# VH-VL binders against Probable carboxypeptidase X1 (CPXM1): the designs that were tried, part 16

Target 1, 162 residues: Probable carboxypeptidase X1 (CPXM1), of Homo sapiens (Human) (q96sm3r113to274)
Amino acid sequence: TGCPPLGLESLRVSDSRLEASSSQSFGLGPHRGRLNIQSGLEDGDLYDGAWCAEEQDADPWFQVDAGHPTRFSGVITQGRNSVWRYDWVTSYKVQFSNDSRTWWGSRNHSSGMDAVFPANSDPETPVLNLLPEPQVARFIRLLPQTWLQGGAPCLRAEILAC
Below, E stands for the ipSAE of ESMFold2; O stands for the ipSAE of OpenDDE; V2 stands for 0.75 times the mean of E and O plus 0.25 times the DockQ between their complexes.

## First folded at step 13 (VH-VL; framework fv_enfortumab)

Design g5 (from f2 with light chain A50Y F94Y; at its last look DockQ between E and O 0.03; V2 from the best seeds 0.00; counts 0 for: pae E 8.6 > 2, placed apart)
Fold by OpenDDE, look of step 13:
Structure g5 (fold): chain C 162 residues (1-162), chain A 119 residues (1-119), chain B 107 residues (1-107)
Amino acid sequence: as target 1 above (162 residues)
Amino acid sequence: EVQLVESGGGLVQPGGSLRLSCAASGFTFSRYNMNWVRQAPGKGLEWVSYISSSSDYIYYADSVKGRFTISRDNAKNSLSLQMNSLRDEDTAVYYCARWGYSDYRFDYWGQGTTVTVSS
Amino acid sequence: DIQMTQSPSSVSASVGDRVTITCRASQGIDSYLAWYQQKPGKAPKFLIYYASSLQSGVPSRFSGSGSGTDFTLTISSLQPEDFATYYCQQANDYPRTFGGGTKVEIK
């Protein structure tokens, strides 16, 4: 059921196609924002278990470049994989772009306002959200709006595309 | 020390079924994605199946789709492969292999269990 | 599917020799390439990922290089324990696929 994954988990989407507004460290960079990715034994390892924005980042975002116009239909999110701490996004918005400069949001049909998607309530359970309307664009951004109290905006994700 | 121990291999006729198991120890099994990889006699390695840590995501090689079922029991630190409608070309040593996302590789392998499909 | 082609299929070498194994992908796989070592009657063992040997215990004589479609495993000075079959494996997409293997034999 539904559209296939774009390839964040499978690594079909290369690291160079993932960007973010900020990162707490290299190991928590956008290249680690991949569904089901796992951390090392220690937090702060070269390879950690999510993308995490810096706490001072007022407008965090995680970006995927599909490389060409793509019909985005849904988003799957997880929290941070870590043995030391809990971090996960509890809600986010989605934006699209064709040039990475001009962005438009995913909006509710009923209100016409930017849709706010519920995300995770634990680190590991994937949460699927279908877009109210599939969008054709090259770029897609996830914009964390709320996250675990006392934590950081951290996520792992997969994008669905038809 | 990370340990993976396969079992369940044996001789089976074409069309038969077999269930392989992999017992994991020495690491937090529930945190790792697991795989089955097989090797036919005198041949190279072939990826068979993948299962995520929570079993939410599963992938199969085309050669086994519809016939093989991968599953896991995290409480028992166990990985399984139910093989149905077995064919001669399924004859191989079957390895359970842990997937590491630090580097994207199969970082630990079991010793393997032999499956022979023959009339 | 991504096909991985290794060359040569076999190579005869002596202790101390420099050995080079090539792996070519049918399409670009960036740097998502791992190498494994397998000895007769044994399970494969992870050797090196891309250009770095992060796993403890891998001798420095093993090195990886390449990107895109062409990759190389180099053993700078072959040791007796290095006679084995080596496999490359791409992690860029499913199905995960391996090269055909390269058997390093004693000359």
Scores: ipSAE 0.782, ipTM 0.915, lowest interface PAE 0.6, mean pLDDT 94
Fold by ESMFold2, look of step 13:
Formats: structure tokens, C-alpha cells, sequence
Structure g5 (fold): chain C 162 residues (1-162), chain A 119 residues (1-119), chain B 107 residues (1-107)
């Protein structure tokens, strides 16, 4: 059977456990990178429906601290929920750490190189990627590699663990 | 018990050819990525070549590109290295090495077969 | 290619000594580093993967540490069977490359 969600969507993982390399604004911060989070509907709403890295961020990443050693098995991503613009990540890599300082990637076993996961092609459809090998670690990072041409790296995510 | 047994080494003149073989047993050979690693007399280890389980990915060290060809026969549990245009610097013990299913290391090695290239 | 610089090239030590071997990569390799032990006339034996994870059956006196570019293998209390040559090897990219080796010999 499928592995349960870690709890980004459900808020079981608190905002303090989410971090990112950069954010375009507070309303596009890592706390907005939760699966199925929705934008506000009015012009004055500070909160939009994704995490978005800064356009100039050469190494964007979105990080989740599970708080303890956790067997990560998969990732679900969505694009940006917004009335303002279309944005989504089209591919990403995944990294793991026990201390948030030393990182290793999810690897394509056959090529012996970092795995690149196909991500989204529209704002809302969730895309599941199972890791080639489950990894035991405390921290997991999603590292956007490509995104909508002319756009920014934006995503919402859920992490699967078992 | 995992076993890797190399054969086909010997004495050859520069410019000659040899074909090395590695017979695998004690594991599902077709699930594992395989390598050749060599060690010149009194020297350190040098990775030579890699082939993925389905042969979709093949890599060579620059020192052997265009002269060596790695191949495998999953039906016969056999890894091969065809070595052409041999040079004195190819003199070494050649190891068949299994790339671990995960963990990114050479987890099992054969005992090696010796190739001597002398003029 | 990723160059792996291993030091020292050799060390003379007595049983019970603490031995430390370092390995430096020419560029970041995350934690994709393995350590091997090789005795004369034998194939290398795998000890450590992911820089710090000990292979099952390897004595706990062996430990590894490091990430990025700087890595260390430590033998906390050298035993007679530990006299060998030790190699690091990166698995971040192809070609896979080894350090030059560190010969640990009896004093």
C-alpha cells in the first residue's frame, strides 16, 4: 500500500520546519509550499498559493525538517495556485541530510548520477514521484532544475514517508 | 555467496589484444551494474569502465576510451572487457567489481587477473 | 575529473594507536565517498559508504566523517589485522576516482 503523507498539507509539519533558499516575497515563502494550499482571491491578499524562489536564485531549494530520522519514499508536487500568473517546476532533484549541512542526492541507480524527477505541467495537477530508493534522513530538499519558460521556480509539495 | 572470477589475463606485446571475462555467481547478475578496476604494479586503484544492468549506460576512463569495450551477457552471468591496442601502461591486475545495488560503492571484487604488456 | 588527494601516503603505527587518514576532493561530492582496505596480494575490501556509514561486519573501531570536499577515516585503536593500504573513492560523478592510498604499516 502507499506511504502516508508526512503532513505538509495537513499542517502536521509546522511552518518552522520549512525553509527555502530564497523567496520572492513573504506571501510566496516556504510556508506556502504545502500541497493544495490556495491563494487569496483579492488584490490585497498577502498570501499566494506556492513557494516561489527568487528569479536570480541560481540554486533554488525547498527544505523540510522531519524532526527525526525518517524513511522518505516519495514526493508529490503541484504548481502555483494563483489568480496572478502561471508558474510551475517541470523537473527537480531531491537531497537528504541528517544535519542540514551535509547533503546527498537521490540517485538514478542505472546511470550513477543524481535522479531528475519530472514534475508539473500545469498549476493544479499533482504529480507523484517515488524515490528510486527510500532514504532514511532527517531533512529532505527539493531542488528545482527546470520550470515554466519565462517563469519562476514555484511549487507546492507533500512528502511521503514509510 | 557472491563470487566474481576473472580470467583471460596474460602476457601480450604492445599493440596486441586481450579479452578479459568475469564469471558471476551467488547473486542475480542482471540486477547489478558492473565495473572493471585495475591496479598497476605497486600503484593505486584506477577505475576503467562501467556498464549498467541493462547495458543502457556505459562509461570509460579517458585512458582507455576507443581501445577497450565493456560488455555483458546477462543470460550467461558474464562480464567482458575487450582490450585492443594495448600499451605498457595497461599492465595491471584487472578486477571485476560489482557496483552495490544502492550505497554507491564497489561492494564485491574478484581476485583479479594479471595483464602484462611488454615489449 | 574529480581529483582525490589522500594523506598521508604512509604512516607507521603501533597496535593500539589512533590512526587518522584524510581525503580531499577537488570539488564537492556531497557524502558520496567510500573507504576500502587492501592487504598485499588481495582485492580491496569495502569498509565505509556515504562517508560515515559502516558496512555490516566491519569493526566499530573504524569510523568515517566529512562531507563536501574533506573526509576522514579513523581507526580508534589499531589492531594487527588493520595493517593495510586504505583508499578513498568518490561516487559523485564519472570517472569514479580513488585517492592515492595510505599505507598503514607496523612500527
Amino acid sequence: as target 1 above (162 residues)
Amino acid sequence: EVQLVESGGGLVQPGGSLRLSCAASGFTFSRYNMNWVRQAPGKGLEWVSYISSSSDYIYYADSVKGRFTISRDNAKNSLSLQMNSLRDEDTAVYYCARWGYSDYRFDYWGQGTTVTVSS
Amino acid sequence: DIQMTQSPSSVSASVGDRVTITCRASQGIDSYLAWYQQKPGKAPKFLIYYASSLQSGVPSRFSGSGSGTDFTLTISSLQPEDFATYYCQQANDYPRTFGGGTKVEIK
Scores: ipSAE 0.012, ipTM 0.608, lowest interface PAE 8.6, mean pLDDT 89
ESMFold2 (binder alone), look of step 13: mean pLDDT 90; pTM 0.893

## First folded at step 14 (VH-VL; framework fv_enfortumab)

Design k1 (from g4 with heavy chain G100Y; at its last look DockQ between E and O 0.85; V2 from the best seeds 0.00; counts 0 for: pae E 6.5 > 2)
Fold by ESMFold2, look of step 14:
Structure k1 (fold): chain C 162 residues (1-162), chain A 119 residues (1-119), chain B 107 residues (1-107)
Amino acid sequence: as target 1 above (162 residues)
Amino acid sequence: EVQLVESGGGLVQPGGSLRLSCAASGFTFSRYNMNWVRQAPGKGLEWVSYISSSDYYIYYADSVKGRFTISRDNAKNSLSLQMNSLRDEDTAVYYCARWYYSDYRFDYWGQGTTVTVSS
Amino acid sequence: DIQMTQSPSSVSASVGDRVTITCRASQGIDSYLAWYQQKPGKAPKFLIYAASSLQSGVPSRFSGSGSGTDFTLTISSLQPEDFATYYCQQANDFPRTFGGGTKVEIK
């Protein structure tokens, strides 16, 4: 709340710094996983309003390269904005890296296990999750754990950094 | 078919208040991010304020922060700008503009409503 | 804030002329740039998005190019309806900022 956005919504974080484990289509790629992004206006538009992993992706993730060491403090998520279909992630974990190869998770201090963040229950309402402890890293991943029954892991996000 | 119609402009003295409205039709208003953009007489365009589709995220230009309040009523398809502590430099045509993120542009503009701040 | 500088501030031209307008950003904005046309007493109308993509219904005589900090709008053969003021606008960060405008007038 008190830390500024990294810039997924604003486009300060360019499309080339967003990556994902998979995408259902080009129009549901990681470049669409930006908070408040909107679906295309018409049938036949190539772009929809979220990142969506493939249905068969057993370990989905959405990744942001901040470009430099960054103190990550929070995550905001939305579901899929679409004129055709709604989907959303209902819980996720968060991981960090300095090289995009070696990853460590955000921990729940009380349990010592990876923190699981409650996410969305509708397409549009943003949900803020503050990290238990801010983490200094270059890369951050959101790893959907559960999502709308019968749907797919779809999200839009913003990252908070102090 | 997309239409944005501004209203509520007028003449006001410095230090006064005015509320602008923008009526939207021809699209699902509640799914779009909205903006106010102004143009002083004989000058260029200046972005004023932004509100996200669900009104959770709001931004202001530094020149109006603390004096202007953007809001929306998605049930009535309306956008509002409450302008307090008005100054001479706030004199402008105020446009309601829809942001289309897929193409990174203001894709639809209203006709504008004129605000004049003068003694 | 990202400052947008347009050049020239005005152009006097004849029908059929090629007109080139430039826009420079104070820092890199990738291709997150739009161009707008505004006629006197009217609201702006968008022409080009993502630096080079023409909106449907915009005549092919309009073209855009550039990335990073330097961008160009070109009208290959000026028509009477093209006399207007043109603005660039960056979408790379808040606040969204516009260039100062280029007025294209009849010589």
Scores: ipSAE 0.082, ipTM 0.691, lowest interface PAE 6.5, mean pLDDT 88
Fold by OpenDDE, look of step 14:
Structure k1 (fold): chain C 162 residues (1-162), chain A 119 residues (1-119), chain B 107 residues (1-107)
Amino acid sequence: as target 1 above (162 residues)
Amino acid sequence: EVQLVESGGGLVQPGGSLRLSCAASGFTFSRYNMNWVRQAPGKGLEWVSYISSSDYYIYYADSVKGRFTISRDNAKNSLSLQMNSLRDEDTAVYYCARWYYSDYRFDYWGQGTTVTVSS
Amino acid sequence: DIQMTQSPSSVSASVGDRVTITCRASQGIDSYLAWYQQKPGKAPKFLIYAASSLQSGVPSRFSGSGSGTDFTLTISSLQPEDFATYYCQQANDFPRTFGGGTKVEIK
């Protein structure tokens, strides 16, 4: 908890700095992948309660542009806020980039393999994961690996940076 | 119907303490981030504090940091503001306000409760 | 902190008049700007968001425009019920901050 949030929840990070590999709809676009955001009251509302990748997306990712080189230290995730459906990511990987073209992963020190971070087990409880090693980069991606069975890869997030 | 009802306001001496409450109804309280906003007599609006739906994030205005504590009880649909070390400049009507992320606004406000700090 | 400078602080107008209120942010806030209306002895009421001219339950005479640092609230034809104080509020960061308010008074 030593590093402050980048500003997804606060809206410091503007919508234009959020991107994704795919989205089920506008209301489930990357601009809705903000921690503690809530959906509208109606199913299919213009504004929904998470970023959700499309079903056919075989390699989904959620991207945050910090706008400048930033020392990323952690990630907080939530599931989808919805009155109609349960969806949440149960694990994800993290990648970094300086140019949005070349990416490197957050890796375990011991194995050298890309770290797989446990995520959520319910829609609303925020789950914090600290990166094994803070990384300096402009871009950070969350790559859902597993999610609720029968659901979709949906998440809300905050990024920690210091 | 969405309702927010503040209570707990009153007259208090400088250095004193007061606890405000906001009773929420008509919506799923636990889904929403909540705020306190205050308005000094004849003055404008000042955001005081924010608490996320799960209490994970809390923010305060610099003017109240270290003195005020925001909290919530989702089971009771209640928002609270513990105010310690009160100052004259804390005199204001205090509103609880719901944050609605869909349109990024304070979409519902209580009627307010008056806090008067005076010797 | 993001400072919101609202102008004018007050305006005297008559029914039917066009009223324009401006808010300037100390830094770019994209479109994260909300307008509120407050009548004496009442809590503020959300009016419109940034450049969205029409929101549910808001009369069409109210419109908002702007992005970045400069925002405008326009009342195309002032009605008796519109005499109130209006506030802008940035939603781009914490602390959330309001403009100083604009009191629309009867001329």
Scores: ipSAE 0.870, ipTM 0.933, lowest interface PAE 0.6, mean pLDDT 95
ESMFold2 (binder alone), look of step 14: mean pLDDT 90; pTM 0.902

Design k2 (from g4 with heavy chain I58T S102Y; at its last look DockQ between E and O 0.75; V2 from the best seeds 0.00; counts 0 for: pae E 6.9 > 2, grease 19.6 > 18.9)
Fold by ESMFold2, look of step 14:
Order: structure tokens, then C-alpha cells, then sequence
Structure k2 (fold): chain C 162 residues (1-162), chain A 119 residues (1-119), chain B 107 residues (1-107)
């Protein structure tokens, strides 16, 4: 039914094509914002299971460079995979760009305003949101709007594209 | 200590069914993506199937799609592979394998269970 | 699917020899490449990750290199315990795919 995954989970989208406004640590960087990525529990594991923006970041965003014009159709999100802390985004907006400098939003066609997508309510359950209208662009951003009270904006994601 | 123990292999005729199980211990099973990998006699390794830690996503090799079903029971620390409509080319040792989260590799393997499909 | 072409398919070598095994991906996989060693009758053993990083406890005579599409595994001075089949594996997309294997025989 839907368009196939762009490849965040599979690693088809390489780490160099992921960027974020900020990260709490290298082990919570954008390269960890891939659907179904897991935290480590072993002695040498410095990585947790999500991208997490810094708590002070007033305008958090997570960005994927598809590398070429791509028809984006949907987004799947998860919260943070961790034993230390519960964190997840509860709503987000989506933006697109051709050059990573000028951005336009996914719009709610009924209201004409930026669409706000309901996201996660637990760490692991994936939530699918289809875009109101697919958009052709090179870059896509997820912009957390709300998240677990007392927590930080943390997510893992997959992008659907045709 | 991480341990993965497969069971359920055996001899079966073409068109038959088997259910493989993998008992996991020594790690928090519910936090790991799991896989089946097989090796036909005298042949190389072939990835068969994947299931995410929450069992929301599954992926299959083209050669087994529609015939095999991967599942997990996180409360029992078990991974399963239901294999239906078995064919001669499904004859292999089947390994339960854990996917490593930062090194992009199968970091722990079981000893395998042998499935033989023969008339 | 990303095809992994491994060569040679087998090699017969003496103790102390340098052995080089190559693995080529049908498309770029960055450094998302692992090497495994499998001894007869045993499950595969993880050896090298991220193309060049040696797993703790693996002898220093093993090394890996490469990025993009071309990768190598080198055994600098072959030992009797290195008799095994070696596989590369890409992690850049589903399905996860392995090279065809290289059987290293000690004479």
C-alpha cells in the first residue's frame, strides 16, 4: 500500500546524509535516529538507541538528505530505546528543501496551515504518518513540537518515498 | 553470557512444515533485532529473515517470502521461524543470530539446527 | 539486492604465508562491511567490523581495509589455526548479503 522505506533502518541512507540541530552526545547523534536501532548494554557501549536533541535546543530538527529529488510520502517514528530514561516525541511537523537552506512545510489541506503529526506515546511502538500530500524534494526535516514532559526530544525514524 | 540455542530441526518431505525455535539468554532479548541465517550443505551463508525488537517489522529473503514466518515472544526470550511449503533448496543449517547495533554485523550466533528436506 | 563477490574461492598456503582475500560490492556500501571466520562444524565467528576494526581477542595478524566497493582481509603470517572459511557481509541494505566465501587450506 505504501511507498517503500528510503533506508534509514537498513543503512541504505548513510550516516553522512543524516544531520540534526543538536545532539545530547555523540552516542545520541543523528546517526542513531534510525528506525529500530538499539541501545547497547555491554561494557564498551557508549551509544543509546535514538537521536536526542539537547534539552536547551529551542528549535530541534532531524534532517535526511535523500541525495536527489525524491517523492516523500510518509514518516515512521519511534521513541528512544534505552534502559536509562523514557523519552519520545509526541508531535512533530515536517519540512522539505531542495538546497537545505530554504524550507517549506507539509500543509494541512483543510486549514492551509502546517500539518502537525501525532507521534509516539511509548519508547518502541512505531507510528506511521502519511503526508497529506506527497512532496518532491531532496531534504526532509522532522521538527519535534512536543515530547514527553520532563524529557527531551528523542526519536528514531524511517522515511517512506516513491 | 550471551547464549542462543536453536531447536526444531529435522527430516521432512517436500511440502512439509517445521517450526524452529531459538532460546535466548544472557542479554535483554526484547531490546535486540533478531535474524535467521542459513547455510546449505557445502554452500555459503544466506540471510533468511529479520524481526525488529518490538516485532513490528519483519523482512524476508525473496527465496522464502510467503512460506516462512518469523516471530518472537519477548516474555519467553524466544525467536521462532515457521517454515511451510518446504523445498529441497531449504535444506540447511539454520542459525539464530543477533544483530549488533553499532558495528553493522551479526555479533552472536547459535550453534545451528539442521533442516533436511528430502523425499 | 547488493551482491558481494569474494575472491579467491579457495587458497592453499603454507604456515607463515601472507594471505589476502578480496570482497567487492555491486554498489557502494561505505564501510558497512564485516568479516567472519567459520571453522568446520562450527557457527561463524565475528572477526572484523566496519571494514577495518579488529574485534577484541582476534590475533593482530588479521587486518581489514577498504571502503566503497572494494575490501580486503589480510592474514599477515598464516597459522595452522587459521584453517577456515572466511565470509564478508554487507550491512548497507536488506537483504543482508554475504560473499561466497574463501576457503583457506593449510599445507
Amino acid sequence: as target 1 above (162 residues)
Amino acid sequence: EVQLVESGGGLVQPGGSLRLSCAASGFTFSRYNMNWVRQAPGKGLEWVSYISSSDYYTYYADSVKGRFTISRDNAKNSLSLQMNSLRDEDTAVYYCARWGYYDYRFDYWGQGTTVTVSS
Amino acid sequence: DIQMTQSPSSVSASVGDRVTITCRASQGIDSYLAWYQQKPGKAPKFLIYAASSLQSGVPSRFSGSGSGTDFTLTISSLQPEDFATYYCQQANDFPRTFGGGTKVEIK
Scores: ipSAE 0.076, ipTM 0.689, lowest interface PAE 6.9, mean pLDDT 88
Fold by OpenDDE, look of step 14:
Structure k2 (fold): chain C 162 residues (1-162), chain A 119 residues (1-119), chain B 107 residues (1-107)
Amino acid sequence: as target 1 above (162 residues)
Amino acid sequence: EVQLVESGGGLVQPGGSLRLSCAASGFTFSRYNMNWVRQAPGKGLEWVSYISSSDYYTYYADSVKGRFTISRDNAKNSLSLQMNSLRDEDTAVYYCARWGYYDYRFDYWGQGTTVTVSS
Amino acid sequence: DIQMTQSPSSVSASVGDRVTITCRASQGIDSYLAWYQQKPGKAPKFLIYAASSLQSGVPSRFSGSGSGTDFTLTISSLQPEDFATYYCQQANDFPRTFGGGTKVEIK
């Protein structure tokens, strides 16, 4: 059923290939933005349950380096896994790059505008979005646009590619 | 104390079916990804299947894909493995193993339940 | 699939000996490597992760090293309770795969 996962959940995509605009803490760094990853038991655990951007980050993004030109076809997102807090992204945009410098967005075919993808409404239910058009690129970014009221832009993700 | 207790093993003929269960206690079961790992007699360890904490994702070894089904009941703290079309090579001790929060490892294992496939 | 080649398959050693077990991955797995100890008739027990020398509840004589494709488990001074079979396991992809095991036997 569609393209296979790139390997965020499986750990095929190593930590070094995950980057972010900011992180609230190490435990909420991009290396923890992996689908179905679980948090530790303590609040602020070194191993927390999502990537979470800093509050002051006006343009948060989560980046995956596929390592080589890859045809991205979809994105799966979850909210933050946590015993203590509820945070999840409710919408996001997607950007692509071949050099991590020049970026282009996933566009809506009808409007020509950057597509805004609906994301999560709870911490654990994964939400799949297929890209309007698969894109060949090395890098893909998820750019949270909205998130839980009173919360932070936190997500876990998987990328689909084939 | 974390505890995993497998059950359901037994003797079954080739082509038969068996359902294994793993009863979890001592931790919040619903927060952990769970796995089955098996070990044939006198052999090494073989990962069999994975299920995410919220039961949305499952993965299987190629050797069991299409024949085995992993499932869980978080309300009952139970993990299951439905094994159909069993083969001689499925003979093994089957362990339920918890995937840890921290370093990526199976941090707790049950005592195992023995499955013997033989005519 | 990622193949894990473990060596030696068995080693005879005495109490007090330094024991070294090697695990090689068929491809780079970064540091996504775990070691387990298994005694006869018992379930495997998680021992140590990647290049770590200290894990909760694990004696300090156990240490791990390596990254990429080559990993090593070292028992600095073998104790009677350490006679067992040891397995490495990669966590870099599905399927998760284990090494063939190394049986540490009493000489």
Scores: ipSAE 0.927, ipTM 0.953, lowest interface PAE 0.5, mean pLDDT 96
ESMFold2 (binder alone), look of step 14: mean pLDDT 89; pTM 0.905

Design k3 (from g4 with heavy chain S102R; at its last fold request DockQ between E and O 0.80; V2 from the best seeds 0.00; counts 0 for: pae E 2.9 > 2)
Fold by ESMFold2, fold request of step 17:
Structure k3 (fold): chain C 162 residues (1-162), chain A 119 residues (1-119), chain B 107 residues (1-107)
Amino acid sequence: as target 1 above (162 residues)
Amino acid sequence: EVQLVESGGGLVQPGGSLRLSCAASGFTFSRYNMNWVRQAPGKGLEWVSYISSSDYYIYYADSVKGRFTISRDNAKNSLSLQMNSLRDEDTAVYYCARWGYRDYRFDYWGQGTTVTVSS
Amino acid sequence: DIQMTQSPSSVSASVGDRVTITCRASQGIDSYLAWYQQKPGKAPKFLIYAASSLQSGVPSRFSGSGSGTDFTLTISSLQPEDFATYYCQQANDFPRTFGGGTKVEIK
C-alpha cells in the first residue's frame, strides 16, 4: 500500500469525524470503530471493543469524514474483541461522498458492479482491502453486507489515504 | 492489582546489546497495547516503541528504528525490547507502560530498569 | 511529530499557593492531552485525561483546562506531597510526545 493511515488508530481522525447509521450502545459507537482499539473490562462498559450497529439496522454503515478532499486507497478491518462477545463483518461495500448526501460506490473493474470486499473471519486478525481504483472524496463509508451468523455487524477499521 | 516489572538493565559498552523484559500481572495482558518509554538521567520522558495486543502492529521512535525490536509473548504475559547497536544517548531508565482502553493515555507504568551505555 | 512545550521549567512555591503549569502543542490536538506527576525516584503517575478529566483518586485541588493547542494544569492550594515534576502528553498521533516537564519545588 502506498498511502499512509488516515489516523483512526492513532486518533489523528478525531471522534467527531466518525459517524454511523446506528449503534447498539455508546460503548459500541463509531468512536470505537478504530483499528486495534481495546475493549473495557465488563459488559456495559462505556468503552467497548468495536463499533456495532443495532441488530435491527437494515442498512448499516460506518462513516469517516476526512475533513477535505482526500485520495482513499484502502481499508483495513478487524472484528469486535470484547471480553464477553465476539462479532465481525464478513463482507462490505465502500461508498464515497463530497457532501454526505450524494454517494457513489467503489466498482469492481471487471464486472462493472459495486465491489464487495471480503472482511473478517475472527475478532482480531486485520484484513487489508485495496480499492480497485483510488477515489478522491471527503467522506468514506463502509457498508456491511454480511457478518457472523447469529451475530451483529461490528468492526474496527483503518483507512489508507493520501 | 496491575503490576509491571521490568528487568534486564545494566552497564553495556557502545555498540553492545541488551534485552529488556517486562513481566505483567493483575490484568489480561493479551488484551492491551503495550509501550516502552524511557527517561535519560535528569531529562524528560520519551516514547520508544508500541506493540498492539495481537502484535500485528508495531511502531518505533525514529531515534531507535532499525536498532530496537519490541516483541511480546502473550502466553507468558511478557513484553520485551531487544536493543542492539547501543549508543551513549540510549542511557536511560526504561519503563514498561500500558495504554489505557478508555482514556488514550499511559495508565500503568513499571518502576523501570536502568540501562547505562559507556566505555 | 507534534512538539509539546511546557512552561515554566521549574517553580518554587509555598504550601497553600496556587501553581499554574502550561503546555502548548505545535498543532491542534483537540482535547487529546494527559497530565502525569513524577516524584523523585518513582515512575510517572497519571493525573488527568482528555485535558480536564481527573483520574479517580486524584485530589480535587488538581484541575486541567484547554483545547486545541493551549493547555493548563492548576494546583489550587499546593500541599507538601505535590512536590514533583509534571509532564503533559499528547495522544493525537504517533509518536506520542511529552512536554519537557515542570519541576514544582516547595519552599
Scores: ipSAE 0.499, ipTM 0.831, lowest interface PAE 2.9, mean pLDDT 91
Fold by OpenDDE, fold request of step 17:
Structure k3 (fold): chain C 162 residues (1-162), chain A 119 residues (1-119), chain B 107 residues (1-107)
Amino acid sequence: as target 1 above (162 residues)
Amino acid sequence: EVQLVESGGGLVQPGGSLRLSCAASGFTFSRYNMNWVRQAPGKGLEWVSYISSSDYYIYYADSVKGRFTISRDNAKNSLSLQMNSLRDEDTAVYYCARWGYRDYRFDYWGQGTTVTVSS
Amino acid sequence: DIQMTQSPSSVSASVGDRVTITCRASQGIDSYLAWYQQKPGKAPKFLIYAASSLQSGVPSRFSGSGSGTDFTLTISSLQPEDFATYYCQQANDFPRTFGGGTKVEIK
């Protein structure tokens, strides 16, 4: 019934197609924002368990380049996989672009406002959100709006497309 | 020490069923994506099935789709493979394999359990 | 599906020899390629990743290179314990697929 994943978990989407507004460290870069990825066992591991935006980043975003026009239909998110810290996004917005310069948001039909999607309440439970309306674009961004109090805006994601 | 121990292999007739189990220890099982990989006698390695840590995504090789079912019980640190409608070509050593967090690879393997399908 | 083609299927070599095994992917897989070593009656063992990263405990005589579609595993100086079958495996998509294997035999 659902659309297939774009390939963040499977690695079909290469690291070079993942970008972010900021990252707390290399190990928390966009290349680690893949659904069901696991962190290393050390604090500050080079292979950490999510993408995490910097604290001073006022408008954090996680971007996926589909490489070609793609009909995005949904998003799956997790929090940070970590043996040391609890961090997860609790809500986010979604934007689309064809040129990575001009962006439009996923909006609620009823209000015309940008849709705010509920995300995670724990690190590991995947949370699926279907877009109110599938969008054809090359780029998709997840924009964390709220996250665990005392934590950081961290997420792992998969994008659905069909 | 990370340890994976497969069991449940045996001799079965074509069309029969068998349930393999993999007992994990020495690591937080629930954190890791798990796989089954098999190897027919004298042949190479063939990936069989994947189950994510969250049990959200499951994948199968085309050769086993509709016949095999992968599952996990994180509370019991257990991975399973229910094999139905077994065929001669399913004869193989079946390995439980953990997907690593660093370089993307099967970083730990069990010793394997032998499945023989023969009339 | 991504097909992985290894060559040669087998190679006879002597201790001290330089051994090179190649793996070709049917499509670009970036650097998502792992090498494994398997000895008779044993489970495969992860060896190295494509970008020449070494697994802890793996001798330095093992090295990997390549990206895109062509990859190589090199044993700079073959040791007695290196006689085994080696497999490449792509991690770029499902289904995960292995090369056909390369058996390194004693000459």
Scores: ipSAE 0.942, ipTM 0.961, lowest interface PAE 0.5, mean pLDDT 96
ESMFold2, look of step 14: ipSAE 0.139; ipTM 0.714
ESMFold2 (binder alone), look of step 14: mean pLDDT 90; pTM 0.911
OpenDDE, look of step 14: ipSAE 0.917; ipTM 0.950
ESMFold2, fold request of step 17: ipSAE 0.416, 0.166; ipTM 0.803, 0.720
ESMFold2 (binder alone), fold request of step 17: mean pLDDT 90, 90, 90; pTM 0.896, 0.912, 0.911
OpenDDE, fold request of step 17: ipSAE 0.931, 0.930; ipTM 0.955, 0.955

